# Designs tried in a protein design chat: VH-VL binders against A disintegrin and metalloproteinase with thrombospondin motifs 9 (ADAMTS9). Part 17

Target 1, 201 residues: A disintegrin and metalloproteinase with thrombospondin motifs 9 (ADAMTS9), of Homo sapiens (Human) (q9p2n4r1735to1935)
Amino acid sequence: LPQNCKEVKRLKGASEDGEYFLMIRGKLLKIFCAGMHSDHPKEYVTLVHGDSENFSEVYGHRLHNPTECPYNGSRRDDCQCRKDYTAAGFSSFQKIRIDLTSMQIITTDLQFARTSEGHPVPFATAGDCYSAAKCPQGRFSINLYGTGLSLTESARWISQGNYAVSDIKKSPDGTRVVGKCGGYCGKCTPSSGTGLEVRVL
Below, E stands for the ipSAE of ESMFold2; O stands for the ipSAE of OpenDDE; V2 stands for 0.75 times the mean of E and O plus 0.25 times the DockQ between their complexes.

## First folded at step 8 (VH-VL; framework fv_amivantamab_arm2)

Design y06 (from x01 with heavy chain G33A Y54W; at its last look DockQ between E and O 0.04; V2 from the best seeds 0.00; counts 0 for: pae E 12.4 > 2, off the site)
Fold by ESMFold2, look of step 8:
Structure y06 (fold): chain C 201 residues (1-201), chain A 120 residues (1-120), chain B 107 residues (1-107)
Amino acid sequence: as target 1 above (201 residues)
Amino acid sequence: QVQLVQSGAEVKKPGASVKVSCETSGYTFTDYAISWVRQAPGHGLEWMGWISAWNGDTNYAQKLQGRVTMTTDTSTSTAYMELRSLRSDDTAVYYCARSGYEWYDYFDYWGQGTLVTVSS
Amino acid sequence: DIQMTQSPSSVSASVGDRVTITCRASQDISSWLAWFQHKPGKAPKLLIYAASSLQSGVPSRFSGSGSGTDFTLTISSLQPEDFATYYCQQYDSYPYTFGQGTRLEIK
């Protein structure tokens, strides 16, 4: 069976974008091949749980008093806040790009993302400028369940920025991760910067 | 109503093995992991590891690796824990517990416990 | 391993009393802490998850607070059924670990 989208073109004579079964690290995976009309198609994984469980956010509200963490850290529309953080955005994902040579998700490829508010936000990242008091509001969510992939144990996040904090919860099987990230101003990103290592289940 | 029902008490000799069952009901078995936790007499709770009912992946506590095997049977919604090469200090009550909301993190429902006694 | 230290080891109290049990983690665990009630011969019961979230069906006299390394379980007015051993558990990092327990006894 083909091991990448170029081989799908060569071995099957396919020229259309779509889902194909590929042999990856000894296992059969369903991979979306994009750009099949070109010389360099790209491999994507379709997220079974889609946009509702796969998203990235830079939260746009900033507390009037950044030394506080009101509401026990809960998000409130009626907070004493300004809506003025210019880096704010929200992106949700139907598919994510995978580099099959390195087995990494390419977090900055947004071809199958929808940015519903503000600026595009890479997969697996979050941030805000809400509070200096360890009160992160920006959220990301990853759900790889049903894709045949999970994150490896080497998948780690780093915090960046002033007063930056992150709260990352990773499921034991590596299929689900949620994060709350922020600062004054701060964000969290995968430690590699642009990729998250995965394995075939 | 979520229920976890464990097999009955066992008496074993040193060097033997024990296999404890945990039959589940009242929820979708494959949505949650099952953790195993034990309590030796006069001691606190000790986490032994988990098994994913979805795909069979396991994570064992380091001190038990090589001696423990966890399995599931999705057709009966049952988890199993086998502990081999038993020693006297393996005498404990063994609990199965459902890991919380798919993160395999906290234990929201527990079995009634299975006493395993290891003596010669 | 993250060490979880509970205080006190035991407490003697009367029905109607307010009881506070504390749990300290050896490193920052954010809010990833649960509290359990355990009676001999019974299954343990989850009371609190995420440090302060009350499990469904648990009476409102139970509450949790804390973040980072210091956590508290409070029972605002003891009832006869509350005499048990209470455990905290961290679920921030493997291996998941428990406090040594706090035995709540009838005075």
Scores: ipSAE 0.007, ipTM 0.457, lowest interface PAE 12.4, mean pLDDT 87
Fold by OpenDDE, look of step 8:
Parts: structure tokens; C-alpha cells; sequence
Structure y06 (fold): chain C 201 residues (1-201), chain A 120 residues (1-120), chain B 107 residues (1-107)
């Protein structure tokens, strides 16, 4: 059985992009092979829950008073804030790239991401310039349920930026992660420069 | 230590273009933005814009829109500022600067400056 | 655009003096104000950010205060290396703007 998209080409003579079953760490997983007409196809995982629960956001509002956290940290459109943060954006994901050799999600690959607002935001990333008072508003969500994959314990996040703070929650089974990140300006990204480590369930 | 080293002085004719480089070291290039600021003789400092080395996003001063292009090369940790359709009032010392920590706030480290002279 | 007005435009002082430079913004910029030192032929140096935060490596004789529209840079005891031009800069709103500068010269 093929273990990557190149082997799919070799073993099955496939040249079309699409979903294929690969043997990954001893189990059959459905992997989307992209670029099958090329010598370097890439592996992607189709997210069952898609855009609704797989997204990354850089929040665009900035409080007039950066030393406060109004509304008990809750987001409000009518806040006393500027709404002109040009780096803001919202991206949702239907597929994410996986490196099957390292078993990591390549969070910076946006080939199958949809940016509905502003600028593209990498997977598993969030940030804002909302406040310096530990009041994060940027959000990200990961849902790997149904993919056969889960995040490992080593999958962690780092906070970067001025007054950066993060509140990240991971489900016990590693299939669900939600986070709020921000600062003035701050973000959270996977701690590993190569992405998020996953395991086969 | 953080360093920003800019390219050498330039002399240009009106209507020409100039491209100034800013090579950075001592930090993770893609974690910050680079801003450009210029100072014409006898004038104050003027913010030109910034570029994010993270996602390539840019924000240019409105008065320079259409004439300025900022770029980055992550492989060399170098930022570039190109100014086109040069005129005499573009004569200035041009500075690159790292924008705060991570994002686009205060400029914590500056390059040494690049003199660009525009004359007939 | 937000106008930044510094005062004085120039000041003469002696080593050991207490020096105060003020910066006024045309509108409320909260604490998004930085102070820079600039010597001819050298890169500008960040002294203060967020109106009152001392940049790492900057001597403690430098301090910043203020919020809203009025800000102050203070050098508690002037040293020989402090003679330079000082600028305030707002980074509250685009375009970022600078004060016209204050030249600190030796008396």
C-alpha cells in the first residue's frame, strides 16, 4: 500500500489530484494528493468540519485605551476602538497540508485556505493589537475529528509580540484546539517552526 | 545583537528609480516588520511605510502610493525599498527600522541610513 | 494626520543639568509615543516606548511620562554623550508622525 502521494503515482499510475488511501503509521488514512501531475505531489488532509471549526483570525480592532480590557474581555463591535488594523484577516481551512515524514501539519500552507476578510492567516495562528491589558481577541480553531489524526502532546504554542497573551485549550484526545491570542501587538503560533505534530489515532 | 545594515549612498537623475537594501541580523527576520523613514535636508523625519516580513503585508504613506514598493527576502533577511519617479524633493537620508516586537509599533532598531541624492 | 509639536526646538545645557523636552499631539494618542535620540551620521536610537517604558540598554537617567496629548522626556543628569537631537513619534495612527525635533547642545 502506498505511504505517500508519490507512491500512489508509482503503484497505481495515478496522475489526478484527489483523495487516496495511504498507509500511515500502520493505518489507512484518506489523504488528498495535490499536484499529482508533477514530480512532487503534496499530501493534504481534508477537514471534516471545514470552515466552521477550522479557522485563524487576526482581529482588527484596537482599543483607544490600550491599558484596559472592557466588557470583561468580550468582543464588541461598538467598542471604543479603532477599526483600521490593516494586517487583520480571517482564514478558514478545508484542507491542511501534512508532512508524512515528520508527521506535522504545515501550518503556513494556504493552498486550500479561504480568506474571507483581510489578509491570509496561517493555520493554528491568531493575534491582534487590541490591548496591552491581557485581553486577547484573535481566535483560532482546529478540529481534526474524523480525519484519523490528533495533535500530540508536543504540539504547543508560543506567544510572540508586545504584551502578548494566549489562552489555548486542547481536548484530551487532541482532536480539538481553540485559542485566543493577542496583545499590542501579539500573536500565537505553533512552537515548532515546522508545524504541529500529529499522530494517527 | 540586532543589526540593520543599509546599502550605500545613491545619486540619481529625476525620473529614475532607486532601490535601497536593509540587511538584518541578530533576530528572526520573519518575526518583525520593517519600516522606512526618510529625512530630507532641513526637514523632519517622515514615515514612508512598513512591510511585514511575516506575511508580506504592506502599508505605505498615502503621499507615496504608486511610487514606493517595499519587499523582503527571507532567505537573506533583507528588506528593500524602491522609490520610483524620483524628483529633487526625494533627496533625503532613508532609514530602515525594525518595528517594535513582532508587529508594527515603535521602531526599536534602526539602520545607519542611506543618502539618496536626486539632481539633474 | 496627527501633528506632533516639540518644545523647545533647541536647548542649551551643561553636563549634570536636568533637561526636559515636551511633545504635544494634535489628538489623543493614548500612550503610543516613542522618544528617539539622533546624532549626525548615526542611526537613530530608541530611548522610550509606550510613553514611559525605558528601552533595554538605555541609561536610567532617561525617563518618559505623559499620556493623551502631552508627553515629556526627561534627562535627570545630562552626560556628555547626550548632546544630540531628540524626536518624539506617535504610532497610534497612520501615518506615523514625528515631532520636529529638539536639538540639545552644550552650553
Amino acid sequence: as target 1 above (201 residues)
Amino acid sequence: QVQLVQSGAEVKKPGASVKVSCETSGYTFTDYAISWVRQAPGHGLEWMGWISAWNGDTNYAQKLQGRVTMTTDTSTSTAYMELRSLRSDDTAVYYCARSGYEWYDYFDYWGQGTLVTVSS
Amino acid sequence: DIQMTQSPSSVSASVGDRVTITCRASQDISSWLAWFQHKPGKAPKLLIYAASSLQSGVPSRFSGSGSGTDFTLTISSLQPEDFATYYCQQYDSYPYTFGQGTRLEIK
Scores: ipSAE 0.019, ipTM 0.603, lowest interface PAE 5.7, mean pLDDT 92
ESMFold2 (binder alone), look of step 8: mean pLDDT 91; pTM 0.912

## First folded at step 9 (VH-VL)

Design x03 (from x02 with heavy chain L104Y, light chain Y94S; framework fv_modakafusp; at its last look DockQ between E and O 0.77; V2 from the best seeds 0.00; counts 0 for: pae E 10.0 > 2)
Fold by OpenDDE, look of step 9:
Structure x03 (fold): chain C 201 residues (1-201), chain A 120 residues (1-120), chain B 107 residues (1-107)
Amino acid sequence: as target 1 above (201 residues)
Amino acid sequence: EVQLVQSGAEVKKPGATVKISCKVSGYTFTDYYMHWVQQAPGKGLEWMGWVDPYSGETDYAEKFQGRVTITADTSTDTAYMELSSLRSEDTAVYYCARSGYEWYDYFDYWGQGTTVTVSS
Amino acid sequence: DIQMTQSPSSLSASVGDRVTITCKASQDISSWLNWYQQKPGKAPKLLIYAASSLQSGVPSRFSGSGSGTDFTFTISSLQPEDIATYYCQQYDSSPYTFGGGTKVEIK
């Protein structure tokens, strides 16, 4: 059985992009092979719970008084704030790229992402410039349920920026992650050291 | 409304120094990086470096390292590119271009370009 | 440094034709690729960012696709005003290198 999309080409003579079953770490997984006409096809995982539960956001509002966290940290677009954060954006994901060698999600591949607002935001990433008062408003959501994959315990996020704060929660099985990230201005992104590593369930 | 207006054409001798300005309007100067791009006659685009007007931080392409200095004056909303030890190969049009922070390093607005001619 | 190989270097097509330009990166740059249009005697203009995102105000006949190392820029129906040189540019890492450019002319 093929272990990657390149092997799918070799073993099955396939040349069309599409879903294929690959043997990944001893189990059959459905992988979307893109670029099958090329010598370097890429592997993607189709997210069962697509856009609604797989998204990344950089919130665009900045409080007039960055020392405050109004409304007990709840988001309100009618806040006393500017709406001009240049990094603001919202991206949702139908498929995510995976490196089957390292078993890491390549969060910066946006081939099957949709940016509905502002600028594209990488997978598993969030941020804002809302406040310096530990009041994160940027959000990201990961749902790998149904893919056969889950995030490993080693999957970690780093906070970057001034007064950056992150509140990230993982499900016990590693299939669900939600995060709130922000600062003045701050973001969270998967650690480059550990990456967004996944395992086969 | 966003505008990047560069200084006029320059004619210099080899070994001289040129300093080009890029004055911006229509946006907050410190909210974007300012890049400089070189284009020799009939050739492609080559990135030279950037400055963060907010922090003054810079990054330069190795090709220009040691000869280029990019600065920003927040009091006048003006970025500068200074290139020293000029040689004939430096004859080119130079553009300033802004980009955002983080992952948004695309050049969405450009200056009109400044022609620099280096000849003996 | 990341090298961007752009092809073809030049092409001539008729009004209404589909035009395709390719850009290949020497290493995986994810989706950190932009496409610019430069008309004669003018500064470059951003058309596509993040490989496939259309810049505001840019006609829908322009599009981009790809990720990793192979990228494609497309003009679905070439117009007379599209005569220009087009460049790809990576912003995965410094230095932010450009492709060699593709000069597009009308027959």
Scores: ipSAE 0.067, ipTM 0.710, lowest interface PAE 2.7, mean pLDDT 92
Fold by ESMFold2, look of step 9:
Structure x03 (fold): chain C 201 residues (1-201), chain A 120 residues (1-120), chain B 107 residues (1-107)
Amino acid sequence: as target 1 above (201 residues)
Amino acid sequence: EVQLVQSGAEVKKPGATVKISCKVSGYTFTDYYMHWVQQAPGKGLEWMGWVDPYSGETDYAEKFQGRVTITADTSTDTAYMELSSLRSEDTAVYYCARSGYEWYDYFDYWGQGTTVTVSS
Amino acid sequence: DIQMTQSPSSLSASVGDRVTITCKASQDISSWLNWYQQKPGKAPKLLIYAASSLQSGVPSRFSGSGSGTDFTFTISSLQPEDIATYYCQQYDSSPYTFGGGTKVEIK
């Protein structure tokens, strides 16, 4: 059984991008192989729950008075806000890239991301420039359920920026993570030292 | 409207120092990084370094390290690039360009360019 | 440093032709690649960011694709105003290096 997309080309004689079953860490996984017409195909995981549960956001509204955290931190369209944060963006993901050697998600590969507004935002990241009062509005969501993968306990997020704050919730089984991240201005990203490591279920 | 306005052309002798200004308007200066890019006559673009106007943090390309100083003055919304120990190969057009936060390191607005001529 | 190899260094084509420019990175930069247009005597202008995202106000005849190390920029139907030099730039990591440029002329 092939263990990567390059072996799929060799063993099956395939040259088409598509879903293939690979033997990964002793288990059968469905992996999307992209770039099969080239010498350097890449491995992606198709997200069963898709765009609605796999997204990254940099929130575009900034409070008129950044020393407040109005509405008990809830997001409101009628806030006393400016929509002038130029780094704002929203990206959703149908597939994510996996490095099968390290078993890490490559969050910056956007080949199967859709940026519906603003700037592209890497997988598993969020931010804003909303408030200096620790009132994060940027959101990200990860849902790996049904992919055969879960995040390991080594996955950690780092908050960066002035007044940066994050609220990150991980499910016990490692298949779901949601985060709210922000500052004045602030973001959260997976730690570069630990990466975003997955294991085969 | 976002504008980056650079200081005028300079003629310098070898060994001198040049300091180019880049005054911004139409946006919040401290929300964006400011980069400097060199373009020698008939050559391509070469990144020199950046400053974060909010923190004052900088990073420089290795070939300019030790000769370049990039600064930001938030009281005047002006970035500066100072290049010392000028050589004839420093004859070039110099651009300031802004970028967003580190995952948005593309240059959406550029200054008009400042020609620096270094000749004996 | 990440080396950006851009091909060709120059080309000439007729109005209406499809023009293709390639850029190759010395290491995997995911999708963090920009394309700029520079007309004679002017500052560069951003056309495409994140490999394939079209900057606001840029005509739809311009497009980009690719990820990893191999990237392509396309003008679907060359216009007279597209005479310029085009540069790729990686923004995966500092220093944010540019390709050598491609001069596009109309024959």
Scores: ipSAE 0.007, ipTM 0.558, lowest interface PAE 10.0, mean pLDDT 88
ESMFold2 (binder alone), look of step 9: mean pLDDT 93; pTM 0.940

Design z01 (from x01 with light chain S31N; framework fv_amivantamab_arm2; at its last look DockQ between E and O 0.21; V2 from the best seeds 0.00; counts 0 for: pae E 13.9 > 2, off the site)
Fold by ESMFold2, look of step 9:
Structure z01 (fold): chain C 201 residues (1-201), chain A 120 residues (1-120), chain B 107 residues (1-107)
Amino acid sequence: as target 1 above (201 residues)
Amino acid sequence: QVQLVQSGAEVKKPGASVKVSCETSGYTFTDYGISWVRQAPGHGLEWMGWISAYNGDTNYAQKLQGRVTMTTDTSTSTAYMELRSLRSDDTAVYYCARSGYEWYDYFDYWGQGTLVTVSS
Amino acid sequence: DIQMTQSPSSVSASVGDRVTITCRASQDISNWLAWFQHKPGKAPKLLIYAASSLQSGVPSRFSGSGSGTDFTLTISSLQPEDFATYYCQQYDSYPYTFGQGTRLEIK
């Protein structure tokens, strides 16, 4: 069986973007091959739970008084806030890119993302400029259930920025991660030392 | 085959203490924490606290702070919960449950429960 | 503390019925919500975590939905073995708290 999309093209004579079965680390995995008309097709994983459970957000509201954390950290439409954070955005994902050599998710590839508000936001990242207290509002969600992949136990997030804080919840089976991230202004990203590594189940 | 097996039922007098054991198997003990949850007769479930099997860090429900001690023994893969200064309203079934650390804290495997009865 | 309000307190239903149980949190807990089944003389059993993720080995007739403050557990076709008390539980912040339970009685 082919081990990447280029081999699918060569071995099966395929010229169409679509789902193919690949042999990855000794196991079968369904991979979406994109750019099959070119010499360098890219490998993507289709997310079974799609946009509703796979998204990244930089929250656009900033508290009028940034020393507070109103509503016990709950998000409210009627907050004393201004919507003026120019880095704000919301992206949701139908597919994510994977580097099959390193088994890393390429979080900055947005080819199968939809940005419904503001700027594109990489997969597995979040941020805001809401509060200087520990009150993160930016959210991300990862759901790999049904893809045949899970995150390895080494996956870690870092906070960056002034007053930056992150609250990351990873399921023990590695298929689900959610995060609340922010600062004044702050964000979270996967650690460059660990990356966002996956394994085939 | 994850299993949590608890010690047997106990009857205690007010003012005594009780120590419940929770022996685990089928997974790497130090990769998870252990939560303790109790249910008094006619009441719902109440979370008591959590302990890390990796480093012994604990978080106790404030209502029980000062009366509860949670420990682990990694050589036997066993968690312990001790409740001191028992009152009649501490009569309950006490459960241990496997949980992650502070942001993976759903309880995927539970012990069978230990009935502790506090009566004069 | 985050209050978890569960409804109904009890329900009686026939085999094959669709049953829905709701849970409301007193504040936004995102999707940090679990559902448990508790049968007499047995330990609680995890059904759903992260609001909608089905635990391994749980029949597909169970499903969960919701986010923020409003959550549901659905049993699509009730079976005789499903009589139990069902609890929701938030794990967003300490102390973790449970709903008061819903007793499901099979006719």
Scores: ipSAE 0.000, ipTM 0.437, lowest interface PAE 13.9, mean pLDDT 87
Fold by OpenDDE, look of step 9:
Structure z01 (fold): chain C 201 residues (1-201), chain A 120 residues (1-120), chain B 107 residues (1-107)
Amino acid sequence: as target 1 above (201 residues)
Amino acid sequence: QVQLVQSGAEVKKPGASVKVSCETSGYTFTDYGISWVRQAPGHGLEWMGWISAYNGDTNYAQKLQGRVTMTTDTSTSTAYMELRSLRSDDTAVYYCARSGYEWYDYFDYWGQGTLVTVSS
Amino acid sequence: DIQMTQSPSSVSASVGDRVTITCRASQDISNWLAWFQHKPGKAPKLLIYAASSLQSGVPSRFSGSGSGTDFTLTISSLQPEDFATYYCQQYDSYPYTFGQGTRLEIK
């Protein structure tokens, strides 16, 4: 059985992009092979829950008073703020790129991402410039449920930027992660040291 | 093996306070948190709150805010739950349960429960 | 708050029966769902976490399924020691909330 999309081409003579069953770490997984007409096809995982639960956001509002955290940290569109953070954006994901050799998600691949607002935001990333107080508003959501994959225990996030804060929760089985990140201006992103490593369930 | 052992049954008058202890063993106390859950007679389970044994962070059910205080003693690996201004509807079996210290997590081990009876 | 609704509230069954208990959340909780077994005078026991993951030491006759709002606990072949009250619980967000419980009685 093929272990990557290139092997699918070799073994099956396939040349069309689409879903294929690959043997990954001893189990059959459904992988989307893109660029099958090329010599270097890429592997993607189709997210069952899609856009609703797989997105990354850099929140664009900044408080007039950056020293406060109004509404007990709850997001309000009618806040005493301005929407002028140039890095703001919202991206949702139907598929995510996976490196089957390292078993890491390539968070910066946005081929099957939809940016509905502002600038594209990498997978598993969030940020804002909302406040210098501990008041994160940027959000990200990961839901790998149904894909056959989960994040390993080594998956970690780092906070970057001034007064950066993060509130991240992870399901015990590693299939679900949600986070709020922000600062003045701050973000959270998967650690480059460990990457966003996944395992086969 | 992981164990959570709670203090004995209590009988209290309305208006009094009760403090239930939960002594833990079999794991590194500060690597987890403790949640408290109660069950009134004829009712289901009700989450009361959570405390991190790592950093002391707490989250209490809104219904009990102002009346409940959760604490930990790392030297004895013991968690405490104090409920003040007791009333008859506080009569219940109170449970401690191990949970995460940082992540949202499930309750994988529970204490045997402590009956608290509030009666005039 | 997230409301958890179990069905049925009680069920009578015999040893060897297949038993199914359902739990519905008032909103999408993904797989942040646990199942517990509770016997009188004993500590509650975790059976399933993350909606479908079997806790270590729990017999394989117990299984969980579902995601989002609808969840199911299944006992494939009921054993004498399985008669108890079962609860679902969401840990998607505070406050954590439980279903009202399902009492499993011997027929």
Scores: ipSAE 0.013, ipTM 0.572, lowest interface PAE 8.4, mean pLDDT 91
ESMFold2 (binder alone), look of step 9: mean pLDDT 91; pTM 0.912

Design z02 (from x01 with light chain S30N D92Y Y94S; framework fv_amivantamab_arm2; at its last look DockQ between E and O 0.02; V2 from the best seeds 0.00; counts 0 for: pae E 13.1 > 2, off the site)
Fold by ESMFold2, look of step 9:
Structure z02 (fold): chain C 201 residues (1-201), chain A 120 residues (1-120), chain B 107 residues (1-107)
Amino acid sequence: as target 1 above (201 residues)
Amino acid sequence: QVQLVQSGAEVKKPGASVKVSCETSGYTFTDYGISWVRQAPGHGLEWMGWISAYNGDTNYAQKLQGRVTMTTDTSTSTAYMELRSLRSDDTAVYYCARSGYEWYDYFDYWGQGTLVTVSS
Amino acid sequence: DIQMTQSPSSVSASVGDRVTITCRASQDINSWLAWFQHKPGKAPKLLIYAASSLQSGVPSRFSGSGSGTDFTLTISSLQPEDFATYYCQQYYSSPYTFGQGTRLEIK
């Protein structure tokens, strides 16, 4: 079986973008091959649970009084807030790009993401500029269940920015991660920068 | 492995107070909060409040405000809940549960429960 | 406060049956919903978090779905140990509120 999308093109004579089975690290994995009309197709993983469970957010509201954490940190539509954080955005993901040589998700590839508000937000990231009082509002969610992939134990997040706080929960099998991240202003990103290491289950 | 072990059952008279302990192990105590939940006989679950093991911040259910105090002791990895001015309708099983860094997170591990009976 | 309404209040079913339990929130809670199993004399046990995430050690016959205001818990093939009371809970905002419970009883 082919080990990447270029081999699918060469060995099977395939010329169309679509789902193909590849042999990855000795195991069978379903990979979406994009750009098959070119000499450099790209590999994507289709997220079985889709964009309702795979999203990234930079929250757009900023408190009028950033020294507070009102509503005990709950998000409320009626906050005393300005909706003026210029980095704000919300992106959801149907597929994510994977580099099969390094076995990393390429978080900044947004080919199969939909940005419904503001700026595009990379996969596995979140942030805000809401409060200086440990009150993160930005959220991300990852659900790799059913893809044949999980995050490795070395997958880590870093918090960056003034008053940055993150709360990140990873399931024991590495297929689910949720995060809350923010500051004044702050974000969380994978510690490898733009990559997030995975393994085949 | 994560464990929450609570103090034993108590019988109290109306007007007294009760303090229930919740000793934790198997994780870094200050990385999580502790919520308290109770269940009166024949009733559903009622959230009472939350405390951060990191900084001692609390969030109490409004109906219990003024009667409840939640504390922690980081040196023993133990959370405490004190309910004052007890009434007969405070008879319940009281649970501690580990919750996330912030009070709004879900509860993944629970203590075994402590029966508090308030009777004359 | 966010009100959580479960349906039905009680289900009578046999081993091997497929059962669904629904939970409706009085306002949009996104996916911040948990499902718990509670047996008399035991602590509640987390089954599902984030509406659809299966907690570690929970059998795969349990599943959750939904977002916004409408959520379901499904048990695909009942086992004898599944007869219990099931609660949904929102953790979107304080106070955390539970549904009133659904008792799953042997038929």
Scores: ipSAE 0.007, ipTM 0.429, lowest interface PAE 13.1, mean pLDDT 86
Fold by OpenDDE, look of step 9:
Structure z02 (fold): chain C 201 residues (1-201), chain A 120 residues (1-120), chain B 107 residues (1-107)
Amino acid sequence: as target 1 above (201 residues)
Amino acid sequence: QVQLVQSGAEVKKPGASVKVSCETSGYTFTDYGISWVRQAPGHGLEWMGWISAYNGDTNYAQKLQGRVTMTTDTSTSTAYMELRSLRSDDTAVYYCARSGYEWYDYFDYWGQGTLVTVSS
Amino acid sequence: DIQMTQSPSSVSASVGDRVTITCRASQDINSWLAWFQHKPGKAPKLLIYAASSLQSGVPSRFSGSGSGTDFTLTISSLQPEDFATYYCQQYYSSPYTFGQGTRLEIK
């Protein structure tokens, strides 16, 4: 059984992009093979819950008074704020790239991502310039349920930027992760040391 | 510090064989592959084939199938390209270049080239 | 086989000039395109990979652009050492074919 899309080409003579069953760490997983007409196909995982629960956002509003956290930290688009953060954006994901050798998600691959607002935002990443008062507004959501994969215990995020704060929650089974990140200006992203490592369920 | 050093010029008669060596240094040999490219006088560059130093997989240009053999020696970090049944139109400068180990990738480092002359 | 066609085949330019070389693929090769510089008696030198990524150590006056079938190599301000033959190469699928080359000569 093929273990990557390259082997699918070799063993089955396949040349079309599409879903294939691969043997990954002893289990059959459905993997989307892209670029099958090339000698450099890439492996992607189709997210069952799609855009609604797989997205990354850099919030674009900045409070007039950065020392405040109004509305008990709840987002209000009619806030006393400026809507001028140039790095702001919203990206949703239908598929995510996976490196089957390292078993890490390649968060910067946006081939099957849709940016509906502003600039593209990598997978599992969030940020803002909303406030310096521990009031994060940027959001990210990961839902791997139904893919056969889950994030490992080693998967972690780093916070960077001025007054950066992160509130990240991961489900016990590692299939669901939600995060709020921000600062003045701050973001959270998967640690380069550990990466966004996944395991087969 | 990556270096690829090729063997010296060769003069061969038609029908003979030639084996060009490419000694590598400055990197882990088995982490990459080797591609061979040639240039005939007055012509452009022509890809000949690729070999993985990791697993020995090869991919040869169709026009050279049956006449070319690429090998590697991991103990000496050296790649070899043998071309058989030589003819006049095989006269060219032959280059080795570092490539990917799983499949062909772009050439980032090249040997200095080896002139092979085929004449009666 | 994928055919790579460069334009022009030759170009004469002066030091300081902006030079543009075009490469067209017979089919979509995404960004699997490299540019090489080749001088007589020397090994070819990688300039650009992945269509627009500058190889380490290559001067910033070199740049690559394009995707799909049309690609461009640009030298923003030609230097004396830039006179050479330039080749594009696709590594989308084997056989990994080169363009016919563009000879850049001094005017």
Scores: ipSAE 0.025, ipTM 0.581, lowest interface PAE 5.2, mean pLDDT 92
ESMFold2 (binder alone), look of step 9: mean pLDDT 91; pTM 0.905

